# VH-VL binders against Putative hydroxypyruvate isomerase (Gip): the designs that were tried, part 7

Target 1, 264 residues: Putative hydroxypyruvate isomerase (Gip), of Drosophila melanogaster (Fruit fly) (p36951)
Amino acid sequence: MALKFAANLNFLFTERATSIAERIRLAHQNGFRAVEIPYPEGETSDVVSAVKETGVVVSLVNLAFDKSDDQLRFGSTSVPGSEKLFRSQLDATIDFARQVNCGKIHLTAGLFKGGQESDYTKTYTANLKIAADSLRASKMIGVIEPINKYAVPGYYMNSYSKAAGILADVAADNIQLLADLYHLQHLHGNVSKTLEEYKALIGHFQIAQVPHRHEPDVSGELDYGFVFKALQEFGYDGWIGCEYKPKTTTVEGLGWVSKLGYTL

## First folded at step 1 (VH-VL)

Design S09 (framework fv_sibeprenlimab)
Fold by ESMFold2-Fast, scan of step 1:
Structure S09 (fold): chain C 264 residues (1-264), chain A 117 residues (1-117), chain B 111 residues (1-111)
Amino acid sequence: as target 1 above (264 residues)
Amino acid sequence: QVQLVQSGAEVKKPGASVKVSCKASGYTFTDYYIHWVRQATGQGLEWMGWINPYSGDTNYAQKFQGRVTMTADKSISTVYMELSSLRSEDTAVYFCARDWEYAFDIWGQGTLVTVSS
Amino acid sequence: EIVMTQSPATLSVSPGERATLSCRASQSVDYEGDSYLHWYQQKPGQAPRLLIYGASTRATGIPARFSGSGSRTEFTLTISSLQSEDFAVYYCQQYNNWPYTFGGGTKVEIK
């Protein structure tokens, strides 16, 4: 079974184009059949047009966010006092996802900025339960992603164990774990055992080399020749997000795909 | 109780525009997307696009992009589909339909649009 | 776009007999374990009526003699013991990929 890859447009083609819509066209022109995108605030209609024009699969959309607020630019799902904002952002994201035929939303958590962590956990769990119902009505799944402190200092969802506990409390089949292998290696390591331990919860994968978050074939802590075989053995049949920082340019770095025996 | 009622038949000349209405009743208008589907005489069904009555967001099939405009008026629970630059091959029955779980569970009765010179 | 092909174009059956209608998609219409394939019935001068959604679930008010099956690209609508009111045109539709497309229809007519 061949793995299949999506360009994460928060990271890929940013050196070529400012707009998400143009990055979709660039991804398509360079052989990608699928993309992962942030909620395209201010360009939703342009992005819909680019998706229609290219025929790319949109495999993941990140929750709408508030760029003007340091805490909320990383999501609203966990942030106490932002419950109405979260619901509004979720509704906007679902509406947009329907327009691009995307069935999966990344429910970004936001930053812990002091106070009681238990208040954040209560807010997060309640909001995920609400999201489960809204997404189920739309035949969509939501994913939560443990993120390491070097990438996002203060990010609330910062542990696989914490994610598992919260998912158990939420108790919804359509709220799942996003296993980003770059974050997983920083947070937990032991990729094979970690994938085995959390297998029942995982609904999405993303990749990048550790520690510098570059292409899979760059020298680093992870052997992607081995890792990709592990993902094949896992039986994952979805799109794998290429969420890495190009070492030079996006196109120059794409040689890893054929080098490791895959196609886009 | 749940019903979509469309405006009456229209006869137009080539190059004209037509605007068909679809009035919803018996449910919360803003809770469901509305699609437009047309059917030429003796032909099959052809999807044209959808509108989200809550946000006003639209999505059109590529074939109709640039010629079709869908709008919603929340105050009267009515969706409109306007098709411009009419040609004889646009002669068809135009249906509005409610999106329930990605299926069309409630349909309008249809509006015949005839384009002839 | 996904091309939906229905066969046969016309099916002639007697009342009380079984009718089997086929629908084929050029690409999979499944997503996350669900099939985004629906069946509609249309009688002359009327709007289409939803019969089956998600390949196999009967819509509200649809008689048990209608059943749907299939997954991915191959789907079947079965009408057991046809009644006089079942003579109509039947359309399959996919709602997995934009643009959403319909099959060409199968006309079920009296023999």
Scores: ipSAE 0.005, ipTM 0.436, lowest interface PAE 14.7, mean pLDDT 90

Design T01 (framework fv_spartalizumab)
Fold by ESMFold2-Fast, scan of step 1:
Structure T01 (fold): chain C 264 residues (1-264), chain A 123 residues (1-123), chain B 113 residues (1-113)
Amino acid sequence: as target 1 above (264 residues)
Amino acid sequence: EVQLVQSGAEVKKPGESLRISCKGSGYSFTSYWMHWVRQATGQGLEWMGNIYPGDSDTNFDEKFKNRVTITADKSTSTAYMELSSLRSEDTAVYYCARVEDYYGSGSYYFDYWGQGTTVTVSS
Amino acid sequence: EIVLTQSPATLSLSPGERATLSCKSSQSVLYSSNNKNYLTWYQQKPGQAPRLLIYWASTRESGVPSRFSGSGSGTDFTFTISSLEAEDAATYYCQQYYSTPYTFGQGTKVEIK
């Protein structure tokens, strides 16, 4: 069975265009049927237009964020004292996701910047329960993503075990795990067994080679010929986010798709 | 306590239209799907369609095509099912049933049912 | 559309006996991403709305007696009443919620002698 790939526009086509709207057009021009995008602060109407013009699927939108604050630029879901801001950002993200027909939002956690970690966990769990209700009312899924410390130092959601415990406490079927294989390899390794252990919780996949976060066919720690067959046997039927840093340019790097026996 | 209360029995003539209501109480009306299922005398259960009151998204069985309309009024926590161009074969008990939203779809089990509305279509 | 076929059409047993009902799906109702079977069992007594007994093929609804159980996966499902009681006389329906249109089996009528 064929896997389906989405261009993550925080990483792909950034060398070609500064606007998200133009990166949507570039992804479409180069054969992508789906994209993952950050909340497009300041260009929401342009992005809606680009989505309508191209017909691409928007498979994931990241939670709206505050660029002016180092902690909150990585999300607000876990940050104590930002509960009202989180609700506002979630509502804005849901409104935008509706306009681009996207059913999935990445609830970015934010950074741990001191104080008691238990306060962050309490805030995070409460906010995820609130998100579950709001997303359900909009027929959407929320995902949480464990991220390694080399990519984002101080990121609150930094463990698969921690994520599983929190998801159990939230107890909502529409709040799920985003399994990014680049982060998974840095955090836990043992990819086959880790995917098997967390299978029931996973609602989204993203890919990149380890350790440098380049294309799947670049030499590195993961054998994507094997990994993609594992994802097919896993039975995943969603879009897989291509969240890698092009080694040269986005287009020059796309040869991995056909080399590994797939299409975009 | 969750309750679904349906409107009373109807007697209709062929060619007329039917409108049945289902009022939900004891839960967040906009957070659950409302489905409509009918059962002809001595026959099995037949799914007709659903609505998500939060955004008025609807799905229908193709068998009913342009004859079925499902709407919801958030202000009164009431869902409505309209069936037009009635035939004798539409004689049935009509049920509303609540379904928890699951991954943006009504793909979950029916946990609470209305009491049913008996509809007789006869000339 | 997914077709559910139930057997037998009617089952006549005495109190204390075991009732075993079958439901076969024309295609798999096992969803690979969450490893769940999108299949339910309902009990319907004359003049009443259906009552949920089993969901996810084998999970018993709260308040449902332990004598009721479900099993199976993919296309073949079984509903069992381990020791029939007089109050269990009813028609039992399986239903899939894997894809629209949602469909029901034709029902198995359980009669107590």
Scores: ipSAE 0.000, ipTM 0.384, lowest interface PAE 19.6, mean pLDDT 89

Design T02 (framework fv_spartalizumab)
Fold by ESMFold2-Fast, scan of step 1:
Structure T02 (fold): chain C 264 residues (1-264), chain A 122 residues (1-122), chain B 113 residues (1-113)
Amino acid sequence: as target 1 above (264 residues)
Amino acid sequence: EVQLVQSGAEVKKPGESLRISCKGSGYSFTSYWMHWVRQATGQGLEWMGNIYPGDSDTNFDEKFKNRVTITADKSTSTAYMELSSLRSEDTAVYYCARDYYDSSGYEWFDPWGQGTTVTVSS
Amino acid sequence: EIVLTQSPATLSLSPGERATLSCKSSQSVLYSSNNKNYLTWYQQKPGQAPRLLIYWASTRESGVPSRFSGSGSGTDFTFTISSLEAEDAATYYCQQYYSTPYTFGQGTKVEIK
């Protein structure tokens, strides 16, 4: 089994195109068979057209969000008082995911902006239970992602231990962990042991070099020759999201794929 | 809140060297380009160069390339701009400015530092 | 290098009037693959750092009043303040981020009578 990679279009091809639809075409033109995308507010029909035209797999869609609000631009799942908004955004995201044949949604948590953290945890757990039920009919999986404080200060879902406790309380097989190795290294380190500890919960992987979030083959804290072998041994058969910031251009940086012994 | 705080005003003689600092806070310092822009008294804005603090990659306007050095210290989240062989025409307000918050390749500038006034006089 | 030319140099108007500022580029800043113009507008008041108003030639930054707008494509760009307020007295700069070196126009000073 070979590893297979998706272009995360919030990070890749942004230097070439501002529209998600055009970034889908660019990813396809450059050999990617799969993409990860944010909810494409204002361009959903263009994105559906680009997916149909290229034949790319959409491996992950992020939850619809409110870009005009500082807290909610990072998601609504944990935010007390936004429960109705969360349900509306989830429904819109599921409808869109269905149109592009995507089976997996990233349920972005939103920022902790003061008050009682326990209120956020209660809201988050309740919303994840609702999401589990809503996703089940469409045979979809939801994933939650612990994100480090340097990338998103104040992000509510900021710990693998916290995520595991919440997932246990949710008790739904279709709500799983998104293990982003960039965030994992910043939050916990000890990549091999952390992957082993949380293995049963993980349903999606994303990659970037640490600490600068560049290509896997740039100098940094993670040995991706080793990491990719660990992912193969893990038995993961989904798409691995390339969620890194190109050091120069996306295309110039793609040499890591063949250098490390893989294909897109 | 994302902030850029610059070092204080400088008074220099022609031929001396200048070093200005810009300290970032409230964001991942190593993940965003930092730009240096100057503005001579009564004149417009002039881009000098930028640095990506994560790997120290730099770009410069050719007008400054032989006199300007831009560096970053990850441990203190501080970028530096050094300008050598100062001339009276280097009298200006010098700004640092960050690439847009949470940007993956978009290159408009926000936020800006408060500016550092530099006077070069004999 | 891309040269941006702004006009007029100075615009003196009364509150409530419409201000129209021009920025012309020596070469196109339109990236054909995404149909986006790599042009930004900043406001600068005396003694202050520039403030971001518009990016992508026409997208207003969050918190910027709706009276400010941008338009144009390729080489010809317009910045408009539909109904001037006293607080709008400032110098306005266009900037291109299509290629390095990034360049600014020379500025248009908007004065309120």
Scores: ipSAE 0.000, ipTM 0.380, lowest interface PAE 20.0, mean pLDDT 88

Design T03 (framework fv_spartalizumab)
Fold by ESMFold2-Fast, scan of step 1:
Formats: sequence, C-alpha cells, structure tokens
Structure T03 (fold): chain C 264 residues (1-264), chain A 121 residues (1-121), chain B 113 residues (1-113)
Amino acid sequence: as target 1 above (264 residues)
Amino acid sequence: EVQLVQSGAEVKKPGESLRISCKGSGYSFTSYWMHWVRQATGQGLEWMGNIYPGDSDTNFDEKFKNRVTITADKSTSTAYMELSSLRSEDTAVYYCARSDYEWGSYAFDIWGQGTTVTVSS
Amino acid sequence: EIVLTQSPATLSLSPGERATLSCKSSQSVLYSSNNKNYLTWYQQKPGQAPRLLIYWASTRESGVPSRFSGSGSGTDFTFTISSLEAEDAATYYCQQYYSTPYTFGQGTKVEIK
C-alpha cells in the first residue's frame, strides 16, 4: 500500500490564508486529500462547511485550547486545577470531530510551569483514562505526542520513555503514541531503533526535516528516502501529517512528493 | 433514513458495456466510501472497487482494472459503475454498498437492493 | 491478495441449537498499530442484499440480536449463533478490509431443519 499524506494546517498554507476554512480549500485545490487541523475556535461552522464542500478527510484534530493562557494554549490534559476545563475542551473537540468525521484527536498536554511534576503526571494519567472512555463511546482514538523543547519550551509530554510509562498506566487500546519524526529526532534520534522500540504503541505519524522543520527533501539530518521506506515496512496505513514550515511557500515546496516517488 | 437505490435490471450481449447507478440519500454522500460488489447466481461475493466521492479517489480489484470505471456525481449523490467488454461470466447481481472512512467500522453497513445483469447471446 | 476460507460449506441444524462458523485468513488481518482485526461478518438471505452483523471481528452492529457473536484474532475467526431461530436460515460471509482488494470468504450456508 502507498503512503498517504495529510496537510497539517497549523503549518501549511498559513502564508496564504489566516482562516482554517480557507486553508482547507487551498489544501484541496493543491491536491491534498486529507488535512490535520487545530480545533477551529471561532470558526467551527465555517470549517465544517469547507470540509463538506471539498470532501477532504480530516485525519487528526488537536484538542480545543485556551488561546489567552500561555500554559493552556498548548493543551490542558496534564495541567493540575484544569480538570473541569479539560473535560469541557474534550467534549467540544469530540463534538466537532464527529461533525467533520474525524476519528482521531491529539490530546495536547500543556506546559509544566512549576509545582510538583508528579501532580502533572497524576492529572495527565487520570485525564487520559477519562478520555479513553469518552473517545471509545464515539469510536475514536486519542494520541499523545512527545514534543521537543526547542519547538515548545516546558511542554509536559517531552519523552518517548515517559509516554510509554504513562500509556502503560492508562492501559487503554484507544490511547496511542503520535510519532512526529521531527520531534523524535530532536528528543532521541536513532530513528530506526526508536521506531522499533515503540512500534506497538504508535498510532499516528507526522514528518518534517530536522533541524529547521522544513520539507522532507530539504538538506538536513533525516534521509526521507530511507524514512519513508521504513514507514512502509512499519505497515502504517493511516494518513501521515505534513507538519513542516514551508521554506518558501507551501505550493512551491510540494515538489518533494513526486521527487521521493509518492503522490498526495 | 439512509438508503442506497440502484438502477434497474439490464440484459446485455457479449462485447457491450454496462452502466449501473447507485443513489445515496439520508447521509453525507461525500463522507463515505461507495463500493461495488457482484455475485453470480448461487455464488459468493466479489469486491470490484470503490470510490470516495469527496475527492474521487478510486481503488479496483486488478482483474477488473482494464474494464471497470467508477465515478460519482456529488450534485446528485449518485455513484456509477461501468463495465466494458461484457462476457457471459459477468452475469451477476451487482450491489453498491457504503462504508465509513478512517475512524468508522469500515464495514459495508448499508447496501443497495442489487441490480440483476444478464449477459447472453 | 488475502484469501478467506470458510468452513463448513453447509450447516443443517434445528431451532435452538448453536451454530459455529469458521473463517481462516491467508495472512493476519490484525493491524498492530490499533490492535484491531479488520474482519466483518454478513448475513445474506435468498433474494436479499447482505446485512452487516459483526465488525472489528467481535463488535455487534447496532440492532443485531445478542445471539450473534464473533471472536478470534489474526488469521482464525469464529462466528457463533448461540440459539438458532427459523429466520437465521441464510448464507454467512466473512470479509476482510485490511487491504485492497477487499475479499470475502466463499460463505457458509445455515439451514434450519
């Protein structure tokens, strides 16, 4: 089976449009069949309309968040004292995901901003157990993503080992690991061995070149000719999120797809 | 009420072409895969191919690749299956069926009533 | 191409008896990433389109009676009707949706005496 790619709209087409709905139309117009989107606060109905109009698959929606709070704009799942907010944001995200036929939600962790880290871990684990039940009722999968400190300083979920331990404690088949290869390279490197070690936990992939988070064919630390072959051998049949910062423009950078032997 | 309604029975001669329609109603037509499955009298089910109407992405069983064309019209919520160079072995009941994409069951949860096709000289 | 082999070809049983049907896959239909088996079971009565009964190998479709169940993983799957009723006379098909081309077993015919 061929690899399949989704445009991550937090990163792609941002130079062309400020609204997520317009970025969905641009992604579709430029050949993408699938998109990954943030929770579209303030434009949910416009996004639903754009999805219906274009027919794109929404392969991943990030948990609803609070733009006004520096800690919570990166999620609420781990943040002590935000348990009620997490439940509200999860319910809103599930309702939205159902409207766009998306079965996978990225449960963003939020920032560690002091106090005891063990309190964050207890909150995170408890919230993931709650999420597992809510998502299962909607036939959805939740994913958690280790994120590097250069992209998001202070992000709570910052290690594959930590993620594995927490997933074991949660013990839910529908809560899985999001392996973003840009973050994986910064956090651990040794991509082949890391993918082997965590294979049983991984439910989603995202890609970008290292260190500057540009297109897969840009000169950098990762050989995407090799990496894509590894993902094919892994047996992943879902959508791979293109979560990179265009080096010039989104459209100008899309040549990597055909250059590496793939189609969108 | 979700329904798939197919066009009526066809009688064809060898070498002719077949075109069957399948009209969806009661659901978001562009959010589900539409499959085509056939069944010869007293025989098992055989998957021919599918289309995702939202972007017209198609897949086929290799044995039909040179003869089958599947299309969809979003404005009428109708999928079409065309089969060319008909042979007597193409005599069958042809079904359309929908499936959820990605997070759904992938199962064929709603089926059309079937279109009987007879190919004989 | 994944080949599904069903057995037996025919079961002739009386109302109230248990029916057990087998489906074997030529390769695993278990997707390791989500730990789900991409296998379904359909019921087809004479002159009718197939009806979905079980998906994900063991999940019963909404509205399907509790006497119908599915089990198994990887390559070996079982479909069970715990207590046959007259209206259960039909041919039952397993199907895999792990990879295209999607394939069906050849069917097991359940007859009521």
Scores: ipSAE 0.000, ipTM 0.379, lowest interface PAE 20.3, mean pLDDT 89

Design T04 (framework fv_spartalizumab)
Fold by ESMFold2-Fast, scan of step 1:
Structure T04 (fold): chain C 264 residues (1-264), chain A 120 residues (1-120), chain B 113 residues (1-113)
Amino acid sequence: as target 1 above (264 residues)
Amino acid sequence: EVQLVQSGAEVKKPGESLRISCKGSGYSFTSYWMHWVRQATGQGLEWMGNIYPGDSDTNFDEKFKNRVTITADKSTSTAYMELSSLRSEDTAVYYCARDTYWGDSAFDIWGQGTTVTVSS
Amino acid sequence: EIVLTQSPATLSLSPGERATLSCKSSQSVLYSSNNKNYLTWYQQKPGQAPRLLIYWASTRESGVPSRFSGSGSGTDFTFTISSLEAEDAATYYCQQYYSTPYTFGQGTKVEIK
């Protein structure tokens, strides 16, 4: 199938609007058919209205989080002692995802703040098994994402090999790998071989240029002309999240789509 | 071989400013917090502040507010501590020390120390 | 803001004897989410930088002899040298890294007779 792109609203249209609901409308106005959004705490009803009005697909929702807590603002899935909080956040996220007809949740890991890493791994694996059951009941998929230390220092899920080991231990078909090519290049590189190695686990893609996380057509380490052909050969038929920081404005930067031979 | 190497001893007069350096080698400089700790002769250890070189985030002890500045230069893997408006009670050995944000949050590698004497 | 109080100020013991050092915190340094105590012990010999011995209250740093151990939780911590060697003559400091500003105890000086 042809590649199809979602606007990640943590990054796109932030220069024009503070509310997620308004960024949904802006994405739609500029040709996007799909969006990725954080859990919209404090504006869930406004976001539901914006989705209904525009008809956009919500392709990914990030797990609800605690904005006021340094460790938990990046998720709760791995944090020891947060089992009750994680279940509460997961339930809220599933409820919201149902309202916007989103079938995929990013189970953000949270920060490692010291102590035994094995305690975090045990908590993470147990919580992912719980999530697998809850998500399966709702016909949803959960994804985990290895994130590089330059973007999020201390993020627990920081390795593709670690992710593969944990996914094997979880042993659930509805818990999959989110391959963000920006993070992948920083963490492992060797994009073609890395995608081949982890192919069976990958359920979602996100893109940005390396090293500055700008548009796919800016000068950098990744050749997106090649990369997009590789994703087509991979057989990926889901939405690809545009999780990049606009070099100038979101709209001014959208020329890469047609320049590289695609449509939104 | 992880090492922190500090600049040499300083002799200062009251009211002057101090700037000392700490060069890291053998590890990813931007991935670890760097702390500054001082020790007056015959006294205990006193934490001054820290910096995360990856994003230049800093924290300081209230006692040093408005006098201490900590910076880091990624290109040279070097952290700097500046202390202004020096007083005789700032006479001490100043250490830099590495701490990890994940895995082990203890001061595992220390510089050799910089002796600073403030007198007139 | 967290105050660490060490006792005794000095210990004078013979080789082979057991040394027991105390560190008491004005506030809990136990992080409830991971059940770990953010308490560290250092050894400092005259003219040298401190050396990390124990972290997480009871975990021994690699390369540190097994005679050194730590125990305790919350606000009450103990550092033990099971059988003193001549090279153990030093000042020992506890430190908390639970919250900034990070603080140290006043130190316990261990002297070998």
Scores: ipSAE 0.000, ipTM 0.383, lowest interface PAE 18.7, mean pLDDT 88

Design T05 (framework fv_spartalizumab)
Fold by ESMFold2-Fast, scan of step 1:
Structure T05 (fold): chain C 264 residues (1-264), chain A 120 residues (1-120), chain B 113 residues (1-113)
Amino acid sequence: as target 1 above (264 residues)
Amino acid sequence: EVQLVQSGAEVKKPGESLRISCKGSGYSFTSYWMHWVRQATGQGLEWMGNIYPGDSDTNFDEKFKNRVTITADKSTSTAYMELSSLRSEDTAVYYCARGLRYFDWSFDYWGQGTTVTVSS
Amino acid sequence: EIVLTQSPATLSLSPGERATLSCKSSQSVLYSSNNKNYLTWYQQKPGQAPRLLIYWASTRESGVPSRFSGSGSGTDFTFTISSLEAEDAATYYCQQYYSTPYTFGQGTKVEIK
């Protein structure tokens, strides 16, 4: 199976354009066939137009969020007292995903801001069960992502073990694990064994070099020549999100694709 | 380019069954709904049902549910519509049409149509 | 099921005139989460398959001439041809894709005098 890559537009082409719609056009112009995008609050119709014009696949949309709130800007799924907000944001995100033909939503957890962690876990599990039903009706998959503390201090979903336990409690085939290799290396390391351990749960991959979250071919802790072979053996047939910070510009950094033997 | 190519005209007797094919090309066949719409002589358009080839999920208008069967063959990118217990009122042009997986815009590409005549 | 009612049944006009077609839905086809109307307009010429012209009530499909436009929201929709051309002689259908079964209006036939 050939590996195929999506431009994560929260990270790529941000130096070229402020709008998500224009970043979609830039990704397409530079050879990407697929993109991952945050919920495009205030520009949903422009983004739908850009997707239709370019024909790009939208492989992942992140849950709608509240930019004005420090805790909720990172999602609402785990936040106690946010059940109505979560349902509203999920509905908006599903609706938008329909318009761009995207079958996968990242259910961002939000920040732990003190109090009892067990209240967050109860809220998170209940909201994921609600999401499972809503997404299934739309033929969509939801993914949850363990994120390291250096990237997002206080992020609730901060462990692969925690994710596995919660996914077992949710018990829904359409709620899966997003394995971001940058976060995985910071949280657990032992990439081969960690991927093997959680293989049955994983429904999406994202890549970046460790520790600075740059291109896969930049010097660092991960050997992406080896890692990409491991992903091929995994049998993953979805799009791999390029969620890295360009070391210089997005376009200048794209040489890793051909250097490692792949195409966009 | 996206194309939908349907099988040729059919002449049937009342009580027989009809099977029409629709071959998609130029797009990911398993990522879009395939709809079946008919147009009886001198009448408007009537939606019969659809199939999502990726998982074979189907929906039907209740008027046809007990007579219509819709299937898809992923290996040949071909959808099929079978209509049983034919009546003279089933004389129509039958179209396949592509739709998005979700309810966004409706039917953006159509087959050329298959003329079906049911008479004794 | 959602019933779409089109009017008039037939519209006979001369080239250059404005054609205004109506489509009324028995219930709202406005999806509250995205504020979009799941209403589409098709053109069908004799012996041909329908052609998509307008989706989301007002968005013109790629390649469709600017003289064609759609408007309206909820239950009341209008399709307009600003300046009729001879090639526009056809039957025009509205369709809702808000809920299955997907339904079409009965059509408005546009004739050129």
Scores: ipSAE 0.000, ipTM 0.428, lowest interface PAE 14.2, mean pLDDT 89

Design T06 (framework fv_spartalizumab)
Fold by ESMFold2-Fast, scan of step 1:
Structure T06 (fold): chain C 264 residues (1-264), chain A 124 residues (1-124), chain B 113 residues (1-113)
Amino acid sequence: as target 1 above (264 residues)
Amino acid sequence: EVQLVQSGAEVKKPGESLRISCKGSGYTFTDYWMHWVRQATGQGLEWMGNIYPGDSDTNFDEKFKNRVTITADKSTSTAYMELSSLRSEDTAVYYCARDSGDYDILTGYYFDYWGQGTTVTVSS
Amino acid sequence: EIVLTQSPATLSLSPGERATLSCKSSQSLLDSGNQKNFLTWYQQKPGQAPRLLIYWASTRESGVPSRFSGSGSGTDFTFTISSLEAEDAATYYCQQDYSYPYTFGQGTKVEIK
């Protein structure tokens, strides 16, 4: 079966609409069958309505976050002293995910802001174990994502080897790796060997060209004709998140799909 | 509050190496990219490269690649720029500058704080 | 690499007059994901480091007088000083931080008569 693509609404259609609910309608109108969304603080009911109206699949929801705090804006999972907040945000995210029939939550790590890194690792591992239990009760999967420092300086989860070690310590089948190929290229490179090495852990993919995080067919470091063949051979059956910054507009940039031999 | 203080003026001969420092204070040194920019007398500004002090990752302009080395010492909150195989054309004022730190998902940043500059003269 | 071309090279005006400076990019600096143009304006006075005035094409840095403004999108940008003061005599540089290597325009020198 051909690869399946989801519009990541933190990145796509932002030039057209401020609300997530309207970006869902725009994605559907332009041929997307699936979306990835942030937790829609202040508009959860509108987003639920947009999902029901359009029939789009919500393939991924990012953990609820505190946009007023520099560290917590990028998640709470690793942040020492935020365990109660993490549990509250996780519960809210699970409740919302149930309403939109989403089975997968991105457990965003938060920023390392100094102190002992080992305290962050201890907090992160403990919170992921808590998440594993809560998500399992809801028949959901949690994913963690190594993110490069050009995108998010100071992001705690910043390495594939670190992710593998932590996932081994968590020891839960429903906590998996989110392999974002934009971040993977910056952090590790060697796409074929990296996918082979971490294959057993990967539960989600996202795509963007390197280094500017634009469309897959934009000139850059990754050959997406080759990469998409590698993903097909990998056997991934989920939705691939289009988490790129449109070079002009979202719609004008969509030509890469047919150009590379795929459909939305 | 935020300050970037650079080392003093240098006089060098062609073929020698230059090492200048930039000490940050009033902010968390490891959370911000530090850039190096130079300006030859009567000329415009040239970006040379940057470093993220948290893990010492670096980027360079191809023009300076193979001659520029940028390092950072977390314990002293100090960034260093070394330029080897000096030529008379390297005579310039060298600045360090901090990224804004307003990252979100952005791939580029503006320079919100600058060092005072280090005057370097390369002559025989 | 992205080339930034500034015009005019020199602008000589009297106090109270409006100064309009241009910066043209060889490619679009618009990040459509966040709708920001990665174009920054700096002021440099003789013997001093550059000073940040405007970022994201039109956002004024804290503490910068309201007479300074920026506009434009994509490849064509304008920097304006609505009413020149003697202290505004300086060279003004545009800079792109859209992609590595970061590049600067050649500068526009503003002289007060």
Scores: ipSAE 0.000, ipTM 0.423, lowest interface PAE 14.2, mean pLDDT 89

